# Designs tried in a protein design chat: VHH binders against Uncharacterized protein AF_0307. Part 11

Target 1, 238 residues: Uncharacterized protein AF_0307, of Archaeoglobus fulgidus (o29937)
Amino acid sequence: GSAVDYILEKNFGDRFVKKEFKLWPYYENIKEVIKWIENESDAVAFSSHTARLFDSTLLERRGIKIIPIIFVRHPIIRIHSAYHYERKQVDIFRPGPVIARNTDFKGYVEIRLAIPRQEFNVSNFHVFRLADMLHGEKNMKPLEKALIALKRLPFIGLVEEFEKSMTKLEETVREYFPEFKASVIRTNVQFSPDMPLEERLKIIKNEVGKDFYKKLMEINEEDMVLWEKVVDMYKEGF
Short names: E, the ipSAE of ESMFold2; O, the ipSAE of OpenDDE; V2, 0.75 times the mean of E and O plus 0.25 times the DockQ between their complexes.

## First folded at step 3 (VHH)

Design y1 (from d9 with N58Y K97A S105K; framework vhh_enristomig)
Fold by ESMFold2-Fast, scan of step 3:
Structure y1 (fold): chain B 238 residues (1-238), chain A 121 residues (1-121)
Amino acid sequence: as target 1 above (238 residues)
Amino acid sequence: EVQLLESGGGEVQPGGSLRLSCAASGFTFSNYAISWYRQAPGKQREWVSTISSGGSTYYAESVKGRFTISRDNAKNTLYLQMSSLRAEDTAVYYCAALSYRYGSKTWYDYWGQGTLVTVKP
């Protein structure tokens, strides 16, 4: 998400704002997010790791159209990247940075998985976040909600296809902001890693061992379904 | 047969100390992260502390600095050393191990029977 933040900041300057929220409970989170969006009357681009998705009609009724900018990536690569990113943060209060600095990757996964309301950071993260768009559908499974949310989104990015994702983002945003430029900005900044996906997965598997890698795949099986669907969308040039 | 058996609970005065044990059998103990949970009367179970398979630890804010989780892989035993106990620590304490089962919607597949801790003046 820092690459997308860079693009938004370059396009919108002081009209780009960032804020974090308490994730729980859900309805208090979205209430504070909506208030933030309304109170930042001069802002047009909003970034947050902790703002949860919701039914867009809540803002449409208030005359506000939103374009969620959401990226998915291979779930194991996402967790591994999150671990290394969190390790670099000097934060003594947030669980992610504290756990990451005090354990190895395997321990990071184990500890977060064991803690209620932390497990989603290492298990089916994308499904958890996308399912929030249909939070009120109590009898629907999370993966079903996430797949419906995916079809309703005006944009979905794929980190493994970053250039195509930036082109699609530019096309989507330009409907409302004609001068928006994602492709020019990405030419000046490196956003994708040099290492191929399969090679990185092999390194992670060797780091944690085959048995734990199998466990990682099992606890992320819903995210794998979601990620594979987005991969197929990008292969088809949707 | 997988089993977790807690012991060491009892009645203690505020400011006192207790050491809880959890004896594990029926699985390769050293390969699992194991947690302590507690449930106070009339409340939901809450997470207290976790120790990873590699020995790294993390604690709930309410117990940080007062409780110490540890493990002895040779004895297949998990411990919770509790100090500076408060009335709010009164609860049944459970140990729990994650199975990582495919398609499971619960991450705590192995639970013990619990051991009661009462902090009373």
Scores: ipSAE 0.678, ipTM 0.860, lowest interface PAE 0.9, mean pLDDT 87

Design y3 (from d9 with N58Y Y108F; framework vhh_enristomig)
Fold by ESMFold2-Fast, scan of step 3:
Structure y3 (fold): chain B 238 residues (1-238), chain A 121 residues (1-121)
Amino acid sequence: as target 1 above (238 residues)
Amino acid sequence: EVQLLESGGGEVQPGGSLRLSCAASGFTFSNYAISWYRQAPGKQREWVSTISSGGSTYYAESVKGRFTISRDNAKNTLYLQMSSLRAEDTAVYYCAKLSYRYGSSTWFDYWGQGTLVTVKP
């Protein structure tokens, strides 16, 4: 999301704000997120790694229209990218950077899976985050909630189709902000790698071995279903 | 198929030390991360430490610097060396094999029977 943050900052300047929250428990998280949105009266664009999704009617009843900007990417590529990003951080307190700096990619996955409330970082991450829009639906499985959330979203981005995603984002946001531009480019924006998806997956498979790669696919089975659905949307000229 | 058997618990005074063991069978021990968990009376089960298949370790903040997790792949055994024990460390200690199955009723498969550690003045 650094590329999206750059685009929002370029369009909105001081009206773009960022904040991080404690992820758990869910209802305390969304209470603080809603409070943040209401209290930032001059802001129109909000970015967070830890703000959890919720039923948009909670803010619509308060006169606030929200346009979630959500991107999905191949689950294994996402986890591998997160590992390498966190290795570069000097943070000595947060689990992600500390674990990433002190183990290989396999160990990073294994240790995060084993820690309560850290497992979502390496298992069905997108499904976990999107299912939050229907958190109150206790009879639905997470994948079912995520697929319903996908249909309700005004926008969904696909990292593997970055240029098409930017076009769709611009179209969506311009309904409310006519001057919005999503096609801004600068030398330091490194969002999409040049390497094809299949080649990146082959490198990761060779790095971890076929057995562990199979385990990675199994713990991300629901994210694969969700990602393939978004890929199909983009193939249909979506 | 999978079996985990914890041992080494007992009563100890504050500041004391204990070494817990977990004997594993029924799976390729060296291919899995293994964790220590604990459960105090009336509390939820709490994660304590994990050792990866490659030997990398990570600890809960409450035990960091006091506990050391290790493994012996030749003996299919996991260890937890506990030092500077506190009253708050009183719990049943469990070892758990990492599960790669999502949607299980527990996100860990194959919990052991547990071993009781009591820290009393």
Scores: ipSAE 0.681, ipTM 0.878, lowest interface PAE 1.1, mean pLDDT 88

Design y4 (from d9 with N31S S52T N58Y; framework vhh_enristomig)
Fold by ESMFold2-Fast, scan of step 3:
Structure y4 (fold): chain B 238 residues (1-238), chain A 121 residues (1-121)
Amino acid sequence: as target 1 above (238 residues)
Amino acid sequence: EVQLLESGGGEVQPGGSLRLSCAASGFTFSSYAISWYRQAPGKQREWVSTITSGGSTYYAESVKGRFTISRDNAKNTLYLQMSSLRAEDTAVYYCAKLSYRYGSSTWYDYWGQGTLVTVKP
């Protein structure tokens, strides 16, 4: 998020706003998010780690066009990165930082899987988040919702192809803001990895062992399907 | 080396049924989600169905209720049972495992050779 936040702040200044929300229950979350967007009438760029996605027609009917800016990344690398980031936080209240500081990476994953409403942080995170766009479709499975959401999105970013993602973002946003620039002077390490994806995955696999790595792949296999589809889109130059 | 080999295609009349098979080798089949895609003449390749290692199934809207994806982990085989076939289902059907290749830092799609399904009126 921080690299995209930097770009938005650079382009929009005080018309860029940030806010966090309670994740649960879903409908209270989106009610507060929609209220926030409507009340910030001078703002054009909105960032949140806890705003959940919803059917954009809810705001389109009110004359507000939304361009969701969403990035996916390799699920295992996302979880590993989140673990190390949360270990550095001086936060005694939120579960993520508290768990991360008191266990190793394997323990972090296992403990979060065991706690209701924490499991999505280490299992199919991207699918969980994208499926929110079709939250009301009770007969659809989460991956199905996420794949439909992906098709409906005007933009999807891929962390492993950050520069191409910035080019696509610039093209998308410039339809509404011709002066928009997605050049990045400062980047978060997560968005600009120092080593190839393959090498990072091999290091993680060696760290946790083949059996636990297999478990990580299994609990994230829906996210792997979603991520590989986005990878394919980027290979085709969509 | 990942290999995927499709079979079971052929010519059928509208309303007919076919069962496609995909024989997989070179990887731990039971540990991965595997998908079916198709490419109709003059069209882009489209996703049809996916089955996860845990057995969860997902379908494109155009085939939902008519196609059933399944797997046999003991035989390293993926299946697509197609019923109520329509002219619009005419396509080359591909078994696919999207994958990242270690040692090259590049993305690889593992696709089979495909099997042709023709629905003739």
Scores: ipSAE 0.000, ipTM 0.150, lowest interface PAE 16.4, mean pLDDT 82

Design y5 (from d9 with T50V N58Y R101T S105K; framework vhh_enristomig; at its last look DockQ between E and O 0.62; V2 from the best seeds 0.65)
Fold by ESMFold2-Fast, scan of step 3:
Structure y5 (fold): chain B 238 residues (1-238), chain A 121 residues (1-121)
Amino acid sequence: as target 1 above (238 residues)
Amino acid sequence: EVQLLESGGGEVQPGGSLRLSCAASGFTFSNYAISWYRQAPGKQREWVSVISSGGSTYYAESVKGRFTISRDNAKNTLYLQMSSLRAEDTAVYYCAKLSYTYGSKTWYDYWGQGTLVTVKP
């Protein structure tokens, strides 16, 4: 998400703002997010790792149209990239960086999975995020919510198709900001951006072992369904 | 027959120390991360600490610097060394084996029966 932040800052300057929120409980989070968006009257671009998604009608009825900019990527690659990114952060308080600096990748997954309200960082992360758009649908399973949310989004990015995603983002945003320009900036901590997906996965599998890799796939089975749907959308040229 | 059996609880004065043990059987202990949880009277269970299969540890803020989790893989035993105990540490303490089965209510397959720690003024 640093590449997207750079693009937004380049296009909007001081009209681009970032803020982090307490993730839990859900309704307190979205209340603070909505307040932030309303109070930053001069801002048009908003970035956060901890702002949770919600039904867009909540802001539309207040006269604010929002365009969520969400990227998905292969779940295992995402977790591995998050681990390496967190390791480089000089944060002594947040769980992610602290855990990442004090253990290997396997330990990072185990520890985050074990801690209440940290598990979503290593298990079905994309489904967790997108399901928030239908948080009020108490009787629907998270994957079903995420798939419905996906159909409602004006934009969904795919990291494995970064250039196509940037083109689609530019097209989407230009409907409201005609001067918006996306530039392709590739960041990669451990692997070349052009390394084939299967080779990257093989490296991770070798790092953690076959048995743990199987467990990692099992706890991310819903994210695999969601990611494959987005991959198919990009192949069909949506 | 997977089992987790806690022991070592008891009564202690504020500022005192106790060491809890959790004896594990029926699974390959060294392959799993294991947590300590506690439940105070009238409250929900809260997570206390975890140790990874590789021995890395993490603690809840309320116990950090006072409690130390450790494991002895040869004895299939998990420990919690508690120091500087406070009245708020009074609870039944449970060990719990991490699950990799998505959709479980608590991410833990197996829970022990617990051991009571009472911090008396």
Scores: ipSAE 0.820, ipTM 0.933, lowest interface PAE 0.5, mean pLDDT 89
Fold by ESMFold2, look of step 4:
Structure y5 (fold): chain B 238 residues (1-238), chain A 121 residues (1-121)
Amino acid sequence: as target 1 above (238 residues)
Amino acid sequence: EVQLLESGGGEVQPGGSLRLSCAASGFTFSNYAISWYRQAPGKQREWVSVISSGGSTYYAESVKGRFTISRDNAKNTLYLQMSSLRAEDTAVYYCAKLSYTYGSKTWYDYWGQGTLVTVKP
């Protein structure tokens, strides 16, 4: 997120680069991402909202070690946070901000679900993104792919356990950059970070009504499974 | 049973206007987002516009500024006001009800039969 981008910028300066890509089709996306990584020979940290995940062996065969930095968050909280962040982007004309400024939260979800190739923004976002690691596995369901990807990743963060996530990130990155330091800048757009998750969800449920909240949970059932798995990992220690 | 019935199609000169209607029955119309789609001869169905249950709207770039989607919940009717029509707008137009259960290949569970709009060369 924004906090991770800030940490990377502080640690790596001009060796930290950002770029965005056309999301579709998948293989053109990763082709351009791989080119970007190879062409930025002086860079060591890369950030993109639109780079899709791929099997890291594609770059490892070329002598490049990749450490994906991926966070998961409760899916309802993520969507609600994205809505409120995008609603504030008044000079931005991409679909997300335009929709967010023109709707309440319920309408934002409905409209994004209705538009082809926009639905992943409000339905099983994390599963969609993680399943890309195993894109070529045509006989696997998306949740299965995402859970396998979760096991293969050298790092996975949990926004709800941000301090523990930063500790794990430091441990992972310090293998290669011993001076790496994480600092936490939280941007809380709608809720106090100290409010229990359950209470934050009740506020959203009241905002959209219980019938719609149930539908919102249903279209994110796979993300709930994934998120609960990561929550369990952070409770057990790893 | 859910029914969606489009009407209002016809032939029109370039630059002209038409208003399409979609009469809905068999579900609580006001609770659902509804979209317009179109299918030109020999092409895949293309999303045109959506209106949320609360009345907020969004449009495909190709029709933005020329088409207006609206709904009348008292009449269970969806509308598409089309203006500044172009030859490229020639298509069969369909209304579609959004579902919160992913179907065969889409988030829409019911489609109308369509109404033909022909914009003369």
Scores: ipSAE 0.719, ipTM 0.903, lowest interface PAE 0.9, mean pLDDT 88
Fold by OpenDDE, look of step 4:
Structure y5 (fold): chain B 238 residues (1-238), chain A 121 residues (1-121)
Amino acid sequence: as target 1 above (238 residues)
Amino acid sequence: EVQLLESGGGEVQPGGSLRLSCAASGFTFSNYAISWYRQAPGKQREWVSVISSGGSTYYAESVKGRFTISRDNAKNTLYLQMSSLRAEDTAVYYCAKLSYTYGSKTWYDYWGQGTLVTVKP
């Protein structure tokens, strides 16, 4: 998110780059990403919405160490935040922003669900994106892949535990960049930063109604499992 | 039981117009987004348009500007106004309550039997 980008920009300045790639198909994406990384001589950090996750060993074999910085959050909060974020985007060529600007939150979700897409922004998105690490495992369920990816990642952030996540991020990055500092005041346009998760969810539930909220939970069941796992990790002192 | 029944199909000349209807029953129509799909001969089923429960609409690029999706909640009916029809619009048109795909799982709530639209000179 924007907070992480700010941190990276603050630490690395011009060596931080925002870069987007063709999202599909997967192997073309990672090929492009890897190629970009290999040929990038100045940047040491980059932010991307479209770079798909892959086995870091692919880069390691080429003598490159990479630290993926991924955050998870409650899936309903994720979707709600995504909606509001996309509403502010000016790119009219992307369906997401177009839909977001022309719908309420419920409508946004409904439309995105109705459109056949390989992008799962409103349904188990975290699981989908993490599962990419094990893309070659065709017989494995996405959630299983995601959980394995979770274990393999050097870092996983939890938005609901942002401060702890920043500490963990510093620890992880400082191995390679000793002066790295992750200190940012988290801002949320939709909710106060100190608003409890349950209260946020309640607001959203009231916004969309009980039945639709149930549907949101249902279509994000796997993300909930993943999220709970990460929550537990942080509770246990991760 | 959820039922969707398409109607309004027929033969029309290129450039012509046609309005399709989908009568829905067995569920609270006003609470759901409803989509139109079409399937041309020998081709895969294609998503055409969707209207949210709140009335927001979205269209496939192939029909944008030519087709208009609408709904009448009082009549539990979905509509598709088609204009500037082209030969490539020839297909069986279906209405669907919701279609969702995740990984290998494809979820379809309900489909109608379809109505045939033929665009030819």
Scores: ipSAE 0.607, ipTM 0.851, lowest interface PAE 0.7, mean pLDDT 90
ESMFold2 (binder alone), look of step 4: mean pLDDT 84; pTM 0.836

Design y6 (from d9, 22 letters changed; framework vhh_lunsekimig_d3)
Fold by ESMFold2-Fast, scan of step 3:
Structure y6 (fold): chain B 238 residues (1-238), chain A 121 residues (1-121)
Amino acid sequence: as target 1 above (238 residues)
Amino acid sequence: EVQLVESGGGVVQPGGSLRLSCAASGFTFSNYALYWYRQAAGIERELIASISSGGSTYYVDSVKGRFTISRDNSENTMYLQMNSLRAEDTGLYYCAKLSYRYGSSTWYDYWGQGTLVTVSS
């Protein structure tokens, strides 16, 4: 998400804004996110690590067109990368960084699974995040919501196809902002590593053992379905 | 089909003990965290204890040192050993397999039927 933030800041300057929202205890921040977007009348680009996705029709009904910029990546690699990222954060209050600094990768996964609403950080993360776009549909399963959301999105990025994703982002945004440029100089970012996907997965499997790796695949089975759908979209040039 | 079936509830005097069981089927039991919730009349359902697939446990402060959660992966069963029971422990106890909770939203949450625990003085 830092590379996309860099692109948005370079294109929009002061019209690019960032805000973080509270996630503790169990509360919905979609209303607060919508209010923020409405109140930042001069801004056109918005970024947050903590803002939940929401039904874009809520703002489209009010005359505000939204282009969500969302990236998916292989679920196991996402969790492993999140663990290592959070270990480097100096934070004594947020659960993720505190847990990550005080246990190994297996312990990080096990502890987060044991805490309600924290399990989504290590189990079907992308599915539950995309399902927020159909939050009002109480009788639909999360995977069904996520797949419907995917069909409605004007853009979806794939970390494993980063350069293709940036090209698609530029094409999508240029419909509204003709001068938009999505070229990025990569420096020390793990957005699209040179190591093949299968080699990275083998390293993780060797780290955690085959039994725990099987568990990671099982608790992320819905995210695997979603990720494979996005991979197929990129092969077909959606 | 995911099924969770609780047993072990009953009536006890203050200071007594009960052991609750939750028998699970329809999913790979050993791979998931499991939860015990309690609901008393007129209040919202609250988390009492949880156990991860690896055995890491959580307890709400009011039951720490008195309740012990455990699991037997060979029997697909989770337990709650309740000692030193108090009148305020009275309620309907549910076991749960939770997929997602955020704000007012819950998805793919599976609940047992509940088992009643009454602590009378």
Scores: ipSAE 0.000, ipTM 0.204, lowest interface PAE 16.3, mean pLDDT 81

## First folded at step 4 (VHH; framework vhh_enristomig)

Design z1 (from y5 with Y58F; at its last look DockQ between E and O 0.69; V2 from the best seeds 0.68)
Fold by OpenDDE, look of step 4:
Structure z1 (fold): chain B 238 residues (1-238), chain A 121 residues (1-121)
Amino acid sequence: as target 1 above (238 residues)
Amino acid sequence: EVQLLESGGGEVQPGGSLRLSCAASGFTFSNYAISWYRQAPGKQREWVSVISSGGSTFYAESVKGRFTISRDNAKNTLYLQMSSLRAEDTAVYYCAKLSYTYGSKTWYDYWGQGTLVTVKP
């Protein structure tokens, strides 16, 4: 998110870049990403919405160490935030922003589900993206892949525990960048940073109604499992 | 039993207009988003338009500005008003009920039998 980008920019300045790639197909994506990384001489950090996750060993074999910075959040909050974020985006060439600007939240979700897409932005998105690390495992369920990816990642952030996540991020990054500092106050344009998760969810539930909320939860069941796992990790002192 | 029945197809000249209907039954129509698809001969099925349960609409670029999707919840009917029809619009048109069940890449659990639209001079 924007907070993380800010942190990276603050720490690395011009050595932080935003870079996007062709999302599909997977192997072309990671090929492009890896190639970019290999040939990038100045940047030490980059932010991307389209760079897909892959096994870090692919870069390690090439003498490059990479630290993926990934955050998870409650899937309902994720989707809701995505909706509001996309509504503010001016880029009319992307379906997401176009849909978001022309629909309410419920409609946004329904339309995004209805349009043929290979990415599941409104359904188990975190699981989908984490599962990319094990893309080659065709017989493994996405959630299983995601959970394995979770274990292999050097860092995983939890938005609901942002401060703790920043601490963990510092610890992780400082191994390679000793002066790295993650000191940003999380801001949310829709909710107060101090608003409890339950209250946020309640607001959203009231907005979309009980039935649709249930549907939202159902189509994000795997993300909930993943999210709960990360929550537990942080509770246990991760 | 969920049923979707398309109608209104026919032959029309280029530049002409046609209105398709999809009669729905067997489920709470107003609670679901419904899409139109079309399949031309020898081509893959193509998404055309969707209308959310709340009435929000979205269109494929190929039909944007020419087609209008709408619904009448009281009649459990989905509509597709087509204008400025082109030869490339020739296809069997299907309505599809959105499913909220996570599973395959296809988010539709029910399809109609389709109605043929032929655009030719």
Scores: ipSAE 0.655, ipTM 0.877, lowest interface PAE 0.7, mean pLDDT 90
Fold by ESMFold2, look of step 4:
Structure z1 (fold): chain B 238 residues (1-238), chain A 121 residues (1-121)
Amino acid sequence: as target 1 above (238 residues)
Amino acid sequence: EVQLLESGGGEVQPGGSLRLSCAASGFTFSNYAISWYRQAPGKQREWVSVISSGGSTFYAESVKGRFTISRDNAKNTLYLQMSSLRAEDTAVYYCAKLSYTYGSKTWYDYWGQGTLVTVKP
């Protein structure tokens, strides 16, 4: 499973809740997310794959401090991992798993680009998600919104630097939960050893061919900019 | 340079069948996913079906079970077999080549001129 969900569950127990939402339209999504947070009065940790990001002042004016826990990952690795994750899901009513189970990885990308409203998972996913913080800013381009959101977030994780990310998460959260431990090791799950990023990308490139790999990089150019900025932050010790 | 030429449209009674073709040239047809779209009078263009470069097929719910997309890579031709046609299927049908151009809000860079399918009331 999800390492972050595991950490939250171990630290907060039944004060950790999970829920999924309809992604569209945006304002209905955040309305339901805000309602969820307000109605779960005993909970302190919330996890969702489908809750969209919003301006935290919407809840801070109501006395609720929000600390979004968001990770970025190399865009190509993220898409490849999402494909393999979705192939394993038994839920055949949602488009992602249906597409993933019925194609190879190249086909997964092709089909998601081809079907309306299915491309977000394969093209600039992180930019799309972060830009939601400034959803109402009609004069800004998505990458600009995402970079502003990056600067405003109290925490941003980098999957490639998971240990450092966990240390940063502990620092961010301990003001409110002094006993929080992000480095909890799950003894009943195995973490597959990850090969170096370069080698993983080479495997993917061989899988889809160099011409398609180049196109995959091109449709994720903004996510590459965002990811490289976060990489630089972790290299410099922000 | 890139050409997509639809054919096979015409008038048909409700419940009837038609087979549309899309002849492709000017690109390596087998490397690309290709879609059918349609546009009814006064409506926005609507995605109908796609076939991936590897042959996997997907359909809009409104046509699933009635339409079959296929491709013949040796002939550089895309097909749409339409059955159990309804008045609501009346539209100009277009084939479209998938694009990978960043910044385009349409992931298709080339469209045919279309072929009209009319299902009589």
Scores: ipSAE 0.699, ipTM 0.891, lowest interface PAE 0.9, mean pLDDT 86
ESMFold2 (binder alone), look of step 4: mean pLDDT 84; pTM 0.834

